VHH binders against Galectin-12 (LGALS12). Designs and how they scored, part 33

Target 1, 336 residues: Galectin-12 (LGALS12), of Homo sapiens (Human) (q96dt0)
Amino acid sequence: MSQPSGGRAPGTRIYSWSCPTVMSPGEKLDPIPDSFILQPPVFHPVVPYVTTIFGGLHAGKMVMLQGVVPLDAHRFQVDFQCGCSLCPRPDIAFHFNPRFHTTKPHVICNTLHGGRWQREARWPHLALRRGSSFLILFLFGNEEVKVSVNGQHFLHFRYRLPLSHVDTLGIFGDILVEAVGFLNINPFVEGSREYPAGHPFLLMSPRLEVPCSHALPQGLSPGQVIIVRGLVLQEPKHFTVSLRDQAAHAPVTLRASFADRTLAWISRWGQKKLISAPFLFYPQRFFEVLLLFQEGGLKLALNGQGLGATSMNQQALEQLRELRISGSVQLYCVHS
Key: E = the ipSAE of ESMFold2; O = the ipSAE of OpenDDE; V2 = 0.75 times the mean of E and O plus 0.25 times the DockQ between their complexes.

## First folded at step 17 (VHH; framework vhh_6fv0_2)

Design w5 (from v4 with S100T Y112V; at its last look DockQ between E and O 0.79; V2 from the best seeds 0.00; counts 0 for: pae E 2.3 > 2)
Fold by ESMFold2, look of step 17:
Structure w5 (fold): chain B 336 residues (1-336), chain A 123 residues (1-123)
Amino acid sequence: as target 1 above (336 residues)
Amino acid sequence: QVQLQESGGGLVQPGGSLRLSCAASGFTFDEYSMYWVRQAPEKGLEWVSDIYSSGSDTYYKDSVKGRFTVSRDNAKNTLYLQMNSLKPEDAAQYYCARDTYEYYPGTEWFDVRGQGTQVTVSS
């Protein structure tokens, strides 16, 4: 049972202690806020591709584009739009337009407002060429979007239209799209000192078949983040994300149980410690689990929301050799 | 409305020179990248050169590098193409075009508005 929490000091001479602080079976929680539900990735969409961004854009969102530049590409564009009208054209808050018609690839960015293009902005030295695969991240901040290409910062673009008006993603031109991802920006920014490197989505990869085993040959270091992205199966029972030593003992396991709608840490000895958070998992729903390794333990984020921590000494972290995912999920990404 | 008017074409001998001009009106010229494109008989439109809105960066098709120079005068809303060492393969109708910034089905990559100007290279 969890300890009660409150702003009052325990042990006053006259102290009223009356409220239960632990959820019991059969209680209903408030509906999960829309910001906790991730839009699922799209695999191999046909270009031109136009889709709604669920919940619209706001600071703290990230869009991921994984694809290939065709051998004969002239240009492609990614448009972050205010609506999807064809006539009149929608406002485009951020037009991102890589150009390949010359041996010096570059990007033109602009805004379309009221049917009129504004002042163009140019970024040279795009490290992307015809025939190359790529992973592009669009990170939406308070005043600007930052764009990285293959793990390197490339450009930033100050908003000229309110970001809150953007609700539509358009992809056009000479591009082969492998995946589009809709994520929240990593809440563990203190554990990352670089511009984010993208982590590819893989559809039906043999390496991601469940039960999935992912080696940790040097154990885990402070600041490292494990990423698990996947889809809950149609008739789920449970799934686990466990960290195991070379003897296959699991000092820590994260377990989601659908029968009782609980998320818990499971210790080496099988002790269960509930995580106090909305149960975000549902049949056919996309999820992202982030585990930040730090001195003294692990921090958890689900769908970009920090939810809890568990203690673990540094020596035990260094002895971990395997990340294992089992149960009622299909995996799109496992990164350590 | 957007208007583009090309001029300066003509008949030259191989190795000769011409300077094309494009007068622009109806839009904020210094906010747009501009293109030169050409069309030879029984061929599609072909990119020749383009220039960034400020004039600071220029790009050329490989076959014209070192022979052609694109420039712009933003105070006069005019785009230029200096063509030197002309070859028979350069003969075409030349158009200036405004950048479209985007692709939509049923549109060309270049916003061509004028009638163009003919460049003819005779032996």
Scores: ipSAE 0.487, ipTM 0.812, lowest interface PAE 2.3, mean pLDDT 83
Fold by OpenDDE, look of step 17:
Structure w5 (fold): chain B 336 residues (1-336), chain A 123 residues (1-123)
Amino acid sequence: as target 1 above (336 residues)
Amino acid sequence: QVQLQESGGGLVQPGGSLRLSCAASGFTFDEYSMYWVRQAPEKGLEWVSDIYSSGSDTYYKDSVKGRFTVSRDNAKNTLYLQMNSLKPEDAAQYYCARDTYEYYPGTEWFDVRGQGTQVTVSS
């Protein structure tokens, strides 16, 4: 009875990114690895709006649409297209079409292939209203897209064309678009069946003025995720995300230094621990910082990529009362 | 060629009934939602009713609710509109139409419609 040899799980090679030498102002910025590329959100695009989806669509990709349904709206459509050709018309893998001409709004979904529409699918009871704001989230899975409306699951649509062929987003019709976001699922939650929540983008909100303070009245508990999304300003000096306790001490700070292009954890006592990752905080670049609170510390993800953890005891996490964001950034989303 | 042909219009008294039919050809009828629209003299085209491809979901203009019933026979490629308790304001040219699934500024929401059938309501 030969004991099956326990196959050693392949060790996650932590790629030690060598600290890029301080390039002189004229030196070519090291290309950011594709995995760290964040497609920037689009704010107040003019409709009709057509854009390329960076890297195309794959499972785990999310598209967030924030907007307002006009008072006189008849319908609008969101098309996930295979290309942007005008002639011939591109295939549409997923056509999402809210209709408001009836007393009860509904959605028509379909696929366009080879210039022919397929069998339509209809979903009644759309929770959108004329004159009202909305948040729509498209979550792309392996076999189907799920759509949430204002945080509630609304429909699922099984793919009729390969998701990998989709590389274009089109928005048409009677819609005021406030923001389009290209997001990834939370990298910290493997296998979570939970429907991701969309958080609205807030441009020029007084609540997001830097320095930005966000109260944490109950501290932080394991499983909570802090989301910080922003734009690096043209002449950045520094950028910090600090968690502060009741005494206004900062037991943990994430600091980006633009002068030396380093990212580090800073302790309460000023001890610096460098984070081995590509520097992503270049002028006029969009970024996402995720902090997952766990037993024993914080996990960091930048632009959807996990970058390890810093240790922090549970008592210190429970004593936290403030998230503070400072530096040369413009924020468009903060969630805790 | 995609074709829609309306029939069943006519002259009726107020309170009367008509049943309109629309024969569809040249496309897969059961894959499309179908619409009834109407145009009264000196008025624009207005939506009246629509029915989902399977027939399981129907919508009506508020002014015709409870009076009109849309139905379809997919085996016969035929759309119907039963109109009861007809009013003078229902008098119009009635058209059946197919959904475009597309938005075009300044255009109708239908890629195909028939020649229409005239409904007249007069005492």
Scores: ipSAE 0.696, ipTM 0.879, lowest interface PAE 0.8, mean pLDDT 89
ESMFold2 (binder alone), look of step 17: mean pLDDT 79; pTM 0.793

Design w6 (from v4 with Y104W Y112V; at its last look DockQ between E and O 0.53; V2 from the best seeds 0.00; counts 0 for: pae E 4.2 > 2)
Fold by ESMFold2, look of step 17:
Structure w6 (fold): chain B 336 residues (1-336), chain A 123 residues (1-123)
Amino acid sequence: as target 1 above (336 residues)
Amino acid sequence: QVQLQESGGGLVQPGGSLRLSCAASGFTFDEYSMYWVRQAPEKGLEWVSDIYSSGSDTYYKDSVKGRFTVSRDNAKNTLYLQMNSLKPEDAAQYYCARDSYEYWPGTEWFDVRGQGTQVTVSS
């Protein structure tokens, strides 16, 4: 079934979607545990858009939506569904429906269970406006989803259906989507405790051509996070994330070598400390590197899983001035 | 079977008033937002007003705000539209509708089921 095609002529009924499997055929390397498989972002999908959420939803998962509200928008909806059946319609655990047809935009939320819509919930004072860009973050907790708009909390909705049954995202209506992201809150317990504004794909981004350089004018301190998201090129040789001091020496570098399929910390003096984990960098596959700065060093998460660490005293962290990314990758996000 | 029956239309002079009613059956009325929409001669169907399921919040098209008042009686499964200071441009067939909650390209976001009631404003 082909992707649904949005029409210019309201009132003409066209609907279709596809439900891709979680496992991709044609993978060339040793099986990777599902916990390391990261769902890549989608750029400029055609609405209506329906896709599988890899691994389904669980507490701690986030979905990011970047886009623009059309000038003539009436409404759009984002549905978090239990399956992708066409007949009967799947249950919808969380229906999120911004409306712009009035002088006071608002959101209606609801649940579809067994073909029956439940009691609607209304949330006024939506910051979204016709003609404006937005970043919406859906944060799934234990008993409720929280929604932020442009970095500010907007609403919460308590689950009426089990979150663990949700495996499908649907986007419909009057919305122009720039990016959809599938994120984890924080793989480390010592991380941020607020809505993350630091996980956008198209916001707060410096120029992303590789080699990429990003300034750290005050250095780094405990609790700060660096996030690098990208795609490995077709014939990769190596990839590095380097932290450099004022003299442009690199006291710590994370290096992926494709020739021997090793991931390692490299010290200023070339000392190599291998990271014991599946090699997560594959030709033409999306990756996420997260570096958490803590007292006594750096902690690494790859594709949402905490791995590896290297020691560095607090003084050395504060002297870092540049993040540099080089090698056989294309970048979609650098945040520091 | 969901049914909606509109009544209360008629002929009125400019500046006059009418009160429309909509009797609902076949669904749990107090769980749905309800709409008033209208169709003028040679024009498409146009949103006029809507009201939250509890009746606590009302929304109006700019051209009718301050003149029209939507209300509901959830005990009687009835929706109302009080129309004051009527103008010739308000002349239309008026329909009540249930919120569909479902959207797909080319579908309507409100669920019209009745025959409507005609409002005519003479010069």
Scores: ipSAE 0.295, ipTM 0.719, lowest interface PAE 4.2, mean pLDDT 79
Fold by OpenDDE, look of step 17:
Structure w6 (fold): chain B 336 residues (1-336), chain A 123 residues (1-123)
Amino acid sequence: as target 1 above (336 residues)
Amino acid sequence: QVQLQESGGGLVQPGGSLRLSCAASGFTFDEYSMYWVRQAPEKGLEWVSDIYSSGSDTYYKDSVKGRFTVSRDNAKNTLYLQMNSLKPEDAAQYYCARDSYEYWPGTEWFDVRGQGTQVTVSS
């Protein structure tokens, strides 16, 4: 009766990111690991618009399209392409084509392979209207893409070509594009069957003026996620995300220091706890901060990568009343 | 070569009926949505009806709703337009067209169109 040898769980190599030395003016910025690379959103692109998808498409990738259907729109198309060649035409793994010439708008989906369109698929009852704004979310899974329109599931399309071959987004036709976002699924939700919600980008919105304050009238509950998306300004000094209680105390603050290129949690009493992660907050770089509220504290993710947690008791979380964002950033999305 | 050939046009009195046919060849007919479009004298091309590849979904211009019926026989590679209660304003050259899945500025909704068949409505 031979005792099965207990396989030692592979030790999570905590990559001790050595504190990057203060680079003198002209020193090459340490390369950000690929996992922390965020593809910048695009605002008000001219249509036709074609762009490379950084790292291509894979399961868990999301593309958000915010825009307006023109009053005289006949149709537009969103193509997820295998390349950007003009001749020959690239394969299109997923063609999404809203049509507005009928009383009830509908969508045609298809695949282009080797210069030939395959069997079309049709979805009636598209909840888009001429003259109206929209938010479309493309969620790429292992076997199919799911599309939501204005927060509601609309269609799914099973891949006919390998998703890994897709590296280009094309937008064509009668559409006013306000924003294109390249997003990742929430890294905190393993196995969640919940359809991700798209949050609109609000470039230059008065609501996102820095310093920015968001009321949290009910405090924070476990499972809630704060989303902060922004652009670091050219000459950044400070950047902070603070949660404040009813007494305007900040029991927890995330602080980015540009001078020393450090990220830290700051306690109510000013105690600094460094976060071991690549510094992502360089001038003119886009960033995403996610804070997940859990029992016992806050989890942090930057640009889709989890960076651990800070402890905070449940009572303190329930007493929170304000999210405050300050510093040398331009915000384009805040959600709480 | 992709080809579309319309037939069934003619002269009818107001209130009369016609059935148009379009024979398709040179492509997989059952994979494409198909259109009926028309052009009256001194007018632009206008959409009349379209039908999904399976024939399950049909759409009509408001002015022809309840009077016209689009259908298809995929086994025969044929598109049909039954036109009832014809009006003088329905008089036009009628074309069948294959759906284009591409839309570029200045591009039509279809990539192939037949030669058309003339419909005349006169007392």
Scores: ipSAE 0.716, ipTM 0.891, lowest interface PAE 0.7, mean pLDDT 90
ESMFold2 (binder alone), look of step 17: mean pLDDT 80; pTM 0.802

## First folded at step 18 (VHH; framework vhh_6fv0_2)

Design x1 (from w5 with E108N; at its last look DockQ between E and O 0.42; V2 from the best seeds 0.00; counts 0 for: pae E 2.2 > 2)
Fold by ESMFold2, look of step 18:
Structure x1 (fold): chain B 336 residues (1-336), chain A 123 residues (1-123)
Amino acid sequence: as target 1 above (336 residues)
Amino acid sequence: QVQLQESGGGLVQPGGSLRLSCAASGFTFDEYSMYWVRQAPEKGLEWVSDIYSSGSDTYYKDSVKGRFTVSRDNAKNTLYLQMNSLKPEDAAQYYCARDTYEYYPGTNWFDVRGQGTQVTVSS
């Protein structure tokens, strides 16, 4: 006998630890619903990894997992749990368990309810192998979670337990995790819950400098989306997202001013148009700015909430050449 | 209570055959993947084979592929391992096991419950 078979069970996997705190101590929140608070990404967490999902899961939420399958992997699991207790074991609403111990990689999914595993479900033809890098996206809908692997839809799993009871993410087994992301769907895509393009949690994303200049060589056309994700600094003054043409004019600028807590569109001539919405930028908190370009202007979503729009000439959109991001933030993602 | 009872082991000559059985009770057998694992003296448990809950898919350790065949009869709640062309290296205590689906503290990837059945390959 050369070595043990039937998988590897690391004796160092520990399930007995406290759930992570949802809120930083000493924080003072603005009077807005918790649904606007975004969870920042985690880079290179150590497995086993267990964390609270801010605000729990609901339809429209997405979880992104980026990593590498080890060369000697047998299996790993991603568990969407109802709590984090070890005794009794938490219910697991969705257990996602890729298996590599054979030449036919596949996924087993299941639910743990009241200490009992239910009927397993198998999906063959997993396009991952030992040594492969991967990007897995979990898209939670009303009745089912959909899972994509490397940009291709792979499986769906109908909920057997209420999604609203899920508040904990666990990652265990033979996996090297590069990033975990917590995302919302694009609010402007009515009735569709499609996988988003542009997966921003590459290793180099946390090293984006501010001020950031991002080229738009062909300008922008209707249907295109700009995504900016980052963290507001501890003592913020202001934050801007500016779109500039070749003549260095900025026809549109989104400005967040922390001194008076205003969010506004700034025209090329300096005219300020306040956005009538709660101020959704907070010191030391994660944010997402989504700009949807459409005929006649653009729409803004902040932290998954559609907040406003501004008008812009279609020809002017096509003449844009530079996205500039400046102010009191650090960036994790710029996607155009 | 989950119960797994292995049987069918014995003494066999190299190149011989044995058929192991595992009677299962105390759980919904046709909802679980099942495993055969083995333990040689002073060794840890070793995965040998597993089979999907419906019986539609089977998997084998490389050293037994082509010689061993796992099967199940869900109507009888019974798991089988047909072992052909046995080698001295196959001698071990054989256990059937239920899929754990997750890592348990202090356990392996599979849930061994029975006493096992001894396979001896004499010479």
Scores: ipSAE 0.499, ipTM 0.807, lowest interface PAE 2.2, mean pLDDT 81
Fold by OpenDDE, look of step 18:
Structure x1 (fold): chain B 336 residues (1-336), chain A 123 residues (1-123)
Amino acid sequence: as target 1 above (336 residues)
Amino acid sequence: QVQLQESGGGLVQPGGSLRLSCAASGFTFDEYSMYWVRQAPEKGLEWVSDIYSSGSDTYYKDSVKGRFTVSRDNAKNTLYLQMNSLKPEDAAQYYCARDTYEYYPGTNWFDVRGQGTQVTVSS
C-alpha cells in the first residue's frame, strides 16, 4: 500500500516587485504627467510596513487596504505620516487605530504633531472581526478623510495638519496585509458623497486569466462603470478591452498598441479613432481603465483622469453581452 | 514627567466593594483614554476596563461587567474604578494605565502605568 507522496504545495513566489527596471537610457519615453502615474499596489507586505506615497497625498487620492485581522489581534494602526524619519518621529496627519481587546471593536483616531499626540477621537461599532478579512478604503478629500470598512462608510476625520505634507504610509501592529493599493477617486462621480466602489485586488485568480471574459447578461445600463486594473507585462504587444454583443461582434474596443504607443477606439468595422492622451501602457506599469456607460456612449478614464467619450447608440449598449480583456497584461481587478 | 498613582486597594470579603482611584499628572488627562489593568499572582497582565477621554464610552472585561464601573473626573485628573460584588478571582494588583497610540513590539496597550494598588479578596 504505497503512501501517496504529499505533493508540496507550490511555494507562493513572493513576486518582489523589483523596482521597475530603468528602461535603457536611449528610449526617450515621453514623460508621463504625474497625474497619470499610479503607484503600483503592494502585495503581502511584511508588517511593520512603511512606504512612500508617490506624489504625496492630495484630494481625490484613495488608499485601499486589504487584509485579515489575526485571531489574537489586539490592535493595528495605519498612519499617514509626514516623512519616514525614525528620529525624530514624523508628524502623523492621520492615525487610524482599530482596537479588538473589547467585545465590540472600535477605532481611535488622532494626530501627532511636534512629538505630541492631540485629542483622540473614537468611533465605536467597527465591523471588523478577528479572523476575518477586510477591505478598508481611505478617501482623502479637501478637508477630511473618509474611511469605509467593507464597503460601508465608517468615519470621517477632519484634517488637523495639511494633507499636502503627507507622503508616507505606515502600517503597524496585529494585521495581515494582503494588499495595499493607491488609487484615485472615480472622476465620473460628480460631487457624490458616495464612496467609490471598493473593488479588491484579486491575486492569482483564475477569473482574471488573460484573455479574460465577463458575461454581461443584462447588457450595460447608463451609470454603470467597468473597472479594469492591471500590470503591463515586460514584453507587451497589445492590450484590448472589448465589449461584445450577442453575435460576438465587438461594436467597441479600446486598444493600446505598444509598437506605436497609441491608444484608440476601434469600431465594429475596424475604424480607428485615436485617443489624445499620454501613453501609459509601458512595461511593468500599473494601470486603471474606467468605462462609464452613458446615454449615447462610453466615457473613458485612465489612472483617474477623464479622457473623453466615444459615441455608441443605446440599443447597441443594451445588446452587449460580454466584456473581453486580452493582451499583454496581468489583471488584478475586473468589475462590470 | 507623566505619572500615575493608584490608591484605594485593600482587603475585602467576597461580595464586598472597593473604589480605586488613580491620580494622573504630567500630561493632558482629558485627551487620553485610560485603562485599568490587573495582574494576579503567577498570571499575566490582563485588561479590566477602559474609558474614553470624554468619559462617554466605557468598556469592560466580560468577567467584571455589571460589577465594575469605570469613571473619570477630568477636572481632577482622576480615574476611578468602582468594584462591587468582589470575587476571589478579582484579587490582583490593579494598575491605572494611559492609552498609547504607538505600536511597540512586546508592549501592552499602554505607554505608562502606575505602581499599582493591591486588592485582596478573603475567602
Scores: ipSAE 0.698, ipTM 0.877, lowest interface PAE 0.7, mean pLDDT 89
ESMFold2 (binder alone), look of step 18: mean pLDDT 79; pTM 0.798

Design x2 (from w3 with S100T; at its last look DockQ between E and O 0.55; V2 from the best seeds 0.00; counts 0 for: pae E 2.7 > 2)
Fold by ESMFold2, look of step 18:
Structure x2 (fold): chain B 336 residues (1-336), chain A 123 residues (1-123)
Amino acid sequence: as target 1 above (336 residues)
Amino acid sequence: QVQLQESGGGLVQPGGSLRLSCAASGFTFDEYSMYWVRQAPEKGLEWVSDIYSSGSDTYYKDSVKGRFTVSRDNAKNTLYLQMNSLKPEDAAQYYCARDTYEYSPGKEWFDVRGQGTQVTVSS
């Protein structure tokens, strides 16, 4: 029994396969993006979807795929490719292919090299089924990619082609994509790699309207992270990420000011301590703020790079009750 | 040239058994998952069973589970389907197929190459 691909209704646009990264004659090549620049997320792309991975892949990169498996899905695939050529076909360093046509959903992984598929690898027990929402996280390490599904580690795949050659993402088949994220690993993990669960991207959610408040019912303890992902507005003035206690005092606030292009810690008494780093916020540019709570304070990473810290004792961390984000940003992810 | 040749079909009474074979050539057989599919008159191709390239995992359509057994001999480049307790609804032209690994709109995800072998259940 076969199923129609994609479940499209009558009058749907004709599917076409193309590589959108071909440069027109006379077009100037854009500068290589700064390593601090976060690649924009994509919301509701039309499948088949092919795009460049800015700066290519390397160890420490993550790709997040959020979506829904159609009720009549047969299979879909996510390809991490070396280029976007149509003839010859690009090499595919990592082919990730969930299958739903059987009574037990599973994944096939493979590599396409020089037009030839290599040995397949199969992982049974995919905890994803027709009609389900999902969040899949691809974590690229030194020798292998690890894949998590809905917050649980699912598989690993050792590279058969150099990861540094991968610069293109393709998504095909029976899948409804809500969001694609291009992320970096938490830079503060010592001695072993932290395995993030991935967090949903929420486009224009009422919970994320600015000013945005999140409760911290038991405060914060060492090892916990806060993640804020957003888009800087077109005419930004400033924005803040504040941590408040039961009395609504804000013992720590991170403030970005666009007038003087400063990033600073603000104490509960209003004293500024500047963060000595390039100012990475720009109008209409996406960003990620990560705050790691440790004994002795908070550490800040911006777009995957560690930038600074401020002191707080563990007792003060446990007394925090509210995360508040305000100012010239639009949010699509807040994790506390 | 990729070539798949099915054999072992025939006429059987309800409740009977048949064993189908598929001889493969022109590709590295032990690197591919293989499929059995079938087609009844005036119907489309229907997945019946598949088997992992090593032979370690097998999967079945619900209506044949417990009655059919897929297997492979990678040394002989041969795929098999043991069909027991055959029913009239199993009557069809049976084909073996290779995994395609890529999806293309408007194409089936199996790679059928042979003429198939007919299974008829007399009742």
Scores: ipSAE 0.410, ipTM 0.759, lowest interface PAE 2.7, mean pLDDT 83
Fold by OpenDDE, look of step 18:
Structure x2 (fold): chain B 336 residues (1-336), chain A 123 residues (1-123)
Amino acid sequence: as target 1 above (336 residues)
Amino acid sequence: QVQLQESGGGLVQPGGSLRLSCAASGFTFDEYSMYWVRQAPEKGLEWVSDIYSSGSDTYYKDSVKGRFTVSRDNAKNTLYLQMNSLKPEDAAQYYCARDTYEYSPGKEWFDVRGQGTQVTVSS
């Protein structure tokens, strides 16, 4: 009667963010402008969770919170803080506090300044439920933060403290956090549509295995945006985003070459057009590629910065049937 | 110093009514949500009702809905709880409490409460 060997649950490898390996002192990495640096997402942080926001908050910054409300949740809070000091307590420019003790959940918002809470603001009808997953998006504007819950506008909060003083995110209370993302608004949207479509990070999804293929059964229409978010692997060779037609031809390919640190558009015939931008695809760097389809071509944005366009005829765009992503990257989001 | 003082408790028959009052001092009363909480003998503290700082939004425990009404007079720094159709299960020490915006593990949802007022419901 052989005792069944208790299968050891695979230890959750806490991916210690190993400090980026100090590249050899001699390669002058062209300094990437701060505007092109995206803070990598954090997955499954333990709450209470406090982290520095790289570069602080500014207009156009977006913080995405994915998680689950526990079944026994009473409340949780998301604090955008002016520092991380324990004593004295830092100012909190924006306190976001969902509460679940009522039949209908609601949110309290406030500001902590000089150790004193200000006048509270309350929003009823929070569309969060105990036991349910959620996506919360914080979009920081010039004068106010907008908050969406599960893709719907929920509240706006006018700043009571300067946004530029905020450099810390704190998450406390009854919340299971799946991911925290630090993104920029879509630069292609003139007059910031109040809520960029929040696309969640997908962890270990078979759909995001590289090479990754997404069907485009209707082709691409003007105004559609392709979103690719990922992490460059430690030993990258190349990274490509290709749009393919019905005949499996690739009329347009975005290619990052790690050997020569170039980004280029590649035509169907292999003609290369270099993109004049900082090379962002270094090992273990988080990136976002946005492709906006317009009449006459594709606009490119990297890490929230617009980098121009490549021309394509409308007929070629309509004949597209596949988005293909390949190379030395881990994908967290692909949307088409 | 922040202080809360409850009053208006007493003995009532089942079906009777009481009006509780809570006098607030030592803080800007109209900036805080306020709670009523109660503790029955041999039971834990339970939430009964809350009211937004402006008084425009109120919530109730399901067992007291339609019977209890929370209100506030910000000019008088006073919180009220009108309790109608009282039941034996409503018998408890009632406390007013100030909302807290700080999460503290194992602590209450308020930072200050009064000494309480006793409500007894008996035939």
Scores: ipSAE 0.760, ipTM 0.908, lowest interface PAE 0.6, mean pLDDT 90
ESMFold2 (binder alone), look of step 18: mean pLDDT 79; pTM 0.787

